# VH-VL binders against Laminin subunit alpha (LanA), part 5

Target 1, 191 residues: Laminin subunit alpha (LanA), of Drosophila melanogaster (Fruit fly) (q00174r1585to1775)
Amino acid sequence: SLLKHVSITTPEFHEESIKFDMWPVPADEILLNETTLKADFTLREVNDERPAYFGVLDYLLNQNNHISAYGGDLAYTLHFTSGFDGKYIVAPDVILFSEHNALVHTSYEQPSRNEPFTNRVNIVESNFQTISGKPVSRADFMMVLRDLKVIFIRANYWEQTLVTHLSDVYLTLADEDADGTGEYQFLAVER

## First folded at step 6 (VH-VL)

Design y2 (from z1 with heavy chain F55W; framework fv_navenibart)
Fold by ESMFold2-Fast, scan of step 6:
Structure y2 (fold): chain C 191 residues (1-191), chain A 122 residues (1-122), chain B 107 residues (1-107)
Amino acid sequence: as target 1 above (191 residues)
Amino acid sequence: QVQLVQSGAEVKKPGSSVKVSCKASGGTFSSYAMNWVRQAPGQGLEWIGQIIPIWGTANYAQKFQGRVTITVDKSTTTAYMELSSLRSEDTAVYFCARGHYYDSSGYSLDYWGQGTTVTVSS
Amino acid sequence: DIQMTQSPSSLSASVGDRVTITCKASQGISNYVAWYQQKPGKAPKFLIYAASSLQSGVPDRFSGSGSGTDFTLTISSLQPEDFATYFCQQYNSYPLTFGQGTKLEIK
């Protein structure tokens, strides 16, 4: 399991106002490749009034595992299962973080009592906004993906959350020859 | 650059309905809530309701509940507000405005349409 | 519903003046306040969110402050283009509510 802590000082976002204090712990059982990434995370004693996040790719990116887009109408889909106190995040806050920019996923639902649920987050510009709350152009979106440093997944929606866990995190890429049915392909390539 | 363009002025009789459109261009239509706000002549701003296109759900101020319907057509990136059972006090300029819905404290309205004048007269 | 009350309802000032407009909420709303500028015949223009955060493109002579129930919009050195009606808005809870407006007029 991988433990990550990220704190944000305000719920109102501005690109100069986002500050991340990140202290990674070595991850176990990570599948490393350029198109699929899997990891399990546990964040314990999350009782801050501020949102807490799992830093999903910061460890992998530090191992020279970075995401790059190529060709066509390529789309990414982030998959994960999260749970805390028997409730699950259905449409989580996701932050795409590059060195100088951050994009925030705008579709989220408060957790409800549920069995573990694997979410799908389509990483396309229509699902994200800038930190200041403005729409993202395709060109700016692709620039962030090219220099992506971290994908943050929100760990809690409740002040007194004591334990959260995140599992089955992986990323898929669209097939360039897809016929519009939503089929995706991925390859496992050892580094 | 985000722009919201509304349909033209309407003159309606009491008891009829009016449907105002708001076409969004530039930016990510589905990432924000679309709000409707009216302003009677010489008066302040009054929130009518909103729709969140991604969820397909609308939320209305109690005063308008039962006679307002807010809808969206994602294919044309257009939001609609239909107000029924019109009365003379519904005479106002009707604005669409984009709001944030990312966090629980959201709904500041950052881009506005030019307004649609609706006049209700006998 | 949360009532937003602005004062003054109207204000006369000269170019170069420091102008302050206040907004009071009927209950605590933390910092969930936005400010708008409206010129005659035009749609409102977004100025400030989260009580004090200036929207990109808005001149730095505009500033906001406050938390809880008392909020202030300040224009540090009034310019000719600033003569307009100003509205505060709370977005702490539904329904969204606006202040009655403050009309800023040339003295």
Scores: ipSAE 0.000, ipTM 0.438, lowest interface PAE 17.4, mean pLDDT 70

Design y5 (from z1 with heavy chain T57R, light chain N31D; framework fv_navenibart)
Fold by ESMFold2-Fast, scan of step 6:
Structure y5 (fold): chain C 191 residues (1-191), chain A 122 residues (1-122), chain B 107 residues (1-107)
Amino acid sequence: as target 1 above (191 residues)
Amino acid sequence: QVQLVQSGAEVKKPGSSVKVSCKASGGTFSSYAMNWVRQAPGQGLEWIGQIIPIFGRANYAQKFQGRVTITVDKSTTTAYMELSSLRSEDTAVYFCARGHYYDSSGYSLDYWGQGTTVTVSS
Amino acid sequence: DIQMTQSPSSLSASVGDRVTITCKASQGISDYVAWYQQKPGKAPKFLIYAASSLQSGVPDRFSGSGSGTDFTLTISSLQPEDFATYFCQQYNSYPLTFGQGTKLEIK
């Protein structure tokens, strides 16, 4: 499977830089409409404050121009197992990554330990900022969507996160005319 | 089945630049990181940098920043490493090597090119 | 940068011997360690990833262990084709760094 984990350190993240660091992920059988991805952090050193992300790469993501996703929603569900101790890690929940730039989103609602968490992110510039925390113009946002290469979805929230499952990932397209022109696009990982 | 084939040996003068190519065949080009590693005669391995074609971003070791540029041509599935301001200490065999970033092997380097000898002399 | 220190720099052994090579990281790197074999005049060959996972096609006499800062490559019963230089590599953070190598020699 083509699953990956990318770790972004907080200091480098705030300084408009991203360092990629890989972590083992078990391969999963996938169906476009029933994909579940697993991240196992049980071998990570305690007190590791690096956020880790699922990288969603769909073969369709390389084929399509995603400007039609503007105004749509990205939604997903996370299921966690974590220890009782350990600091909450402050980091973005979603990263849109392109050849030009990376834009980040931090959700208002935060997950609870060992409970399912469903997140929804409306894909408009006002919900994202640059890595350095600057606002994003409409034009810059559209440039990122046009050349979108991967969507990163955060996989750990506490220093003692043990296992995370990602499921029910979908991207809805904006309904342009309110006549039923909206579409669902499932983000799937190739085997 | 995956093969990485590099360009031939180069002899360069101090102060010039060299551009080495690495053509990939057999596998999925865009989904892997292409790394460049050098080895001076009788010495160990030194990582220069990498590019991940799907992201369009390159990362370089600090020692080479300002002198190295790694690029990719997706249409020919070829990666390039250009090193400028050559010095005698840049005499080495230069390898391209494929790294995973989707699975448990991480940036372990699973397939290597045959190497390109670069000699810097006057 | 994370420094990878290998010991010993060279090691003499006979066919059939059990050989261990060690690698120490200057800071914690979990299990993000790979091992390579290099024969003279050739590119390195991938042996092990994630400290202990054997690459497909590599003989089972090779094994790896360790986590955190201390890692070991073991060859349980040396064969003639195993005389080579061995390198460890961390992939926990950029830049990727290698150990200085351990040359495994006959006798």
Scores: ipSAE 0.008, ipTM 0.483, lowest interface PAE 11.5, mean pLDDT 75

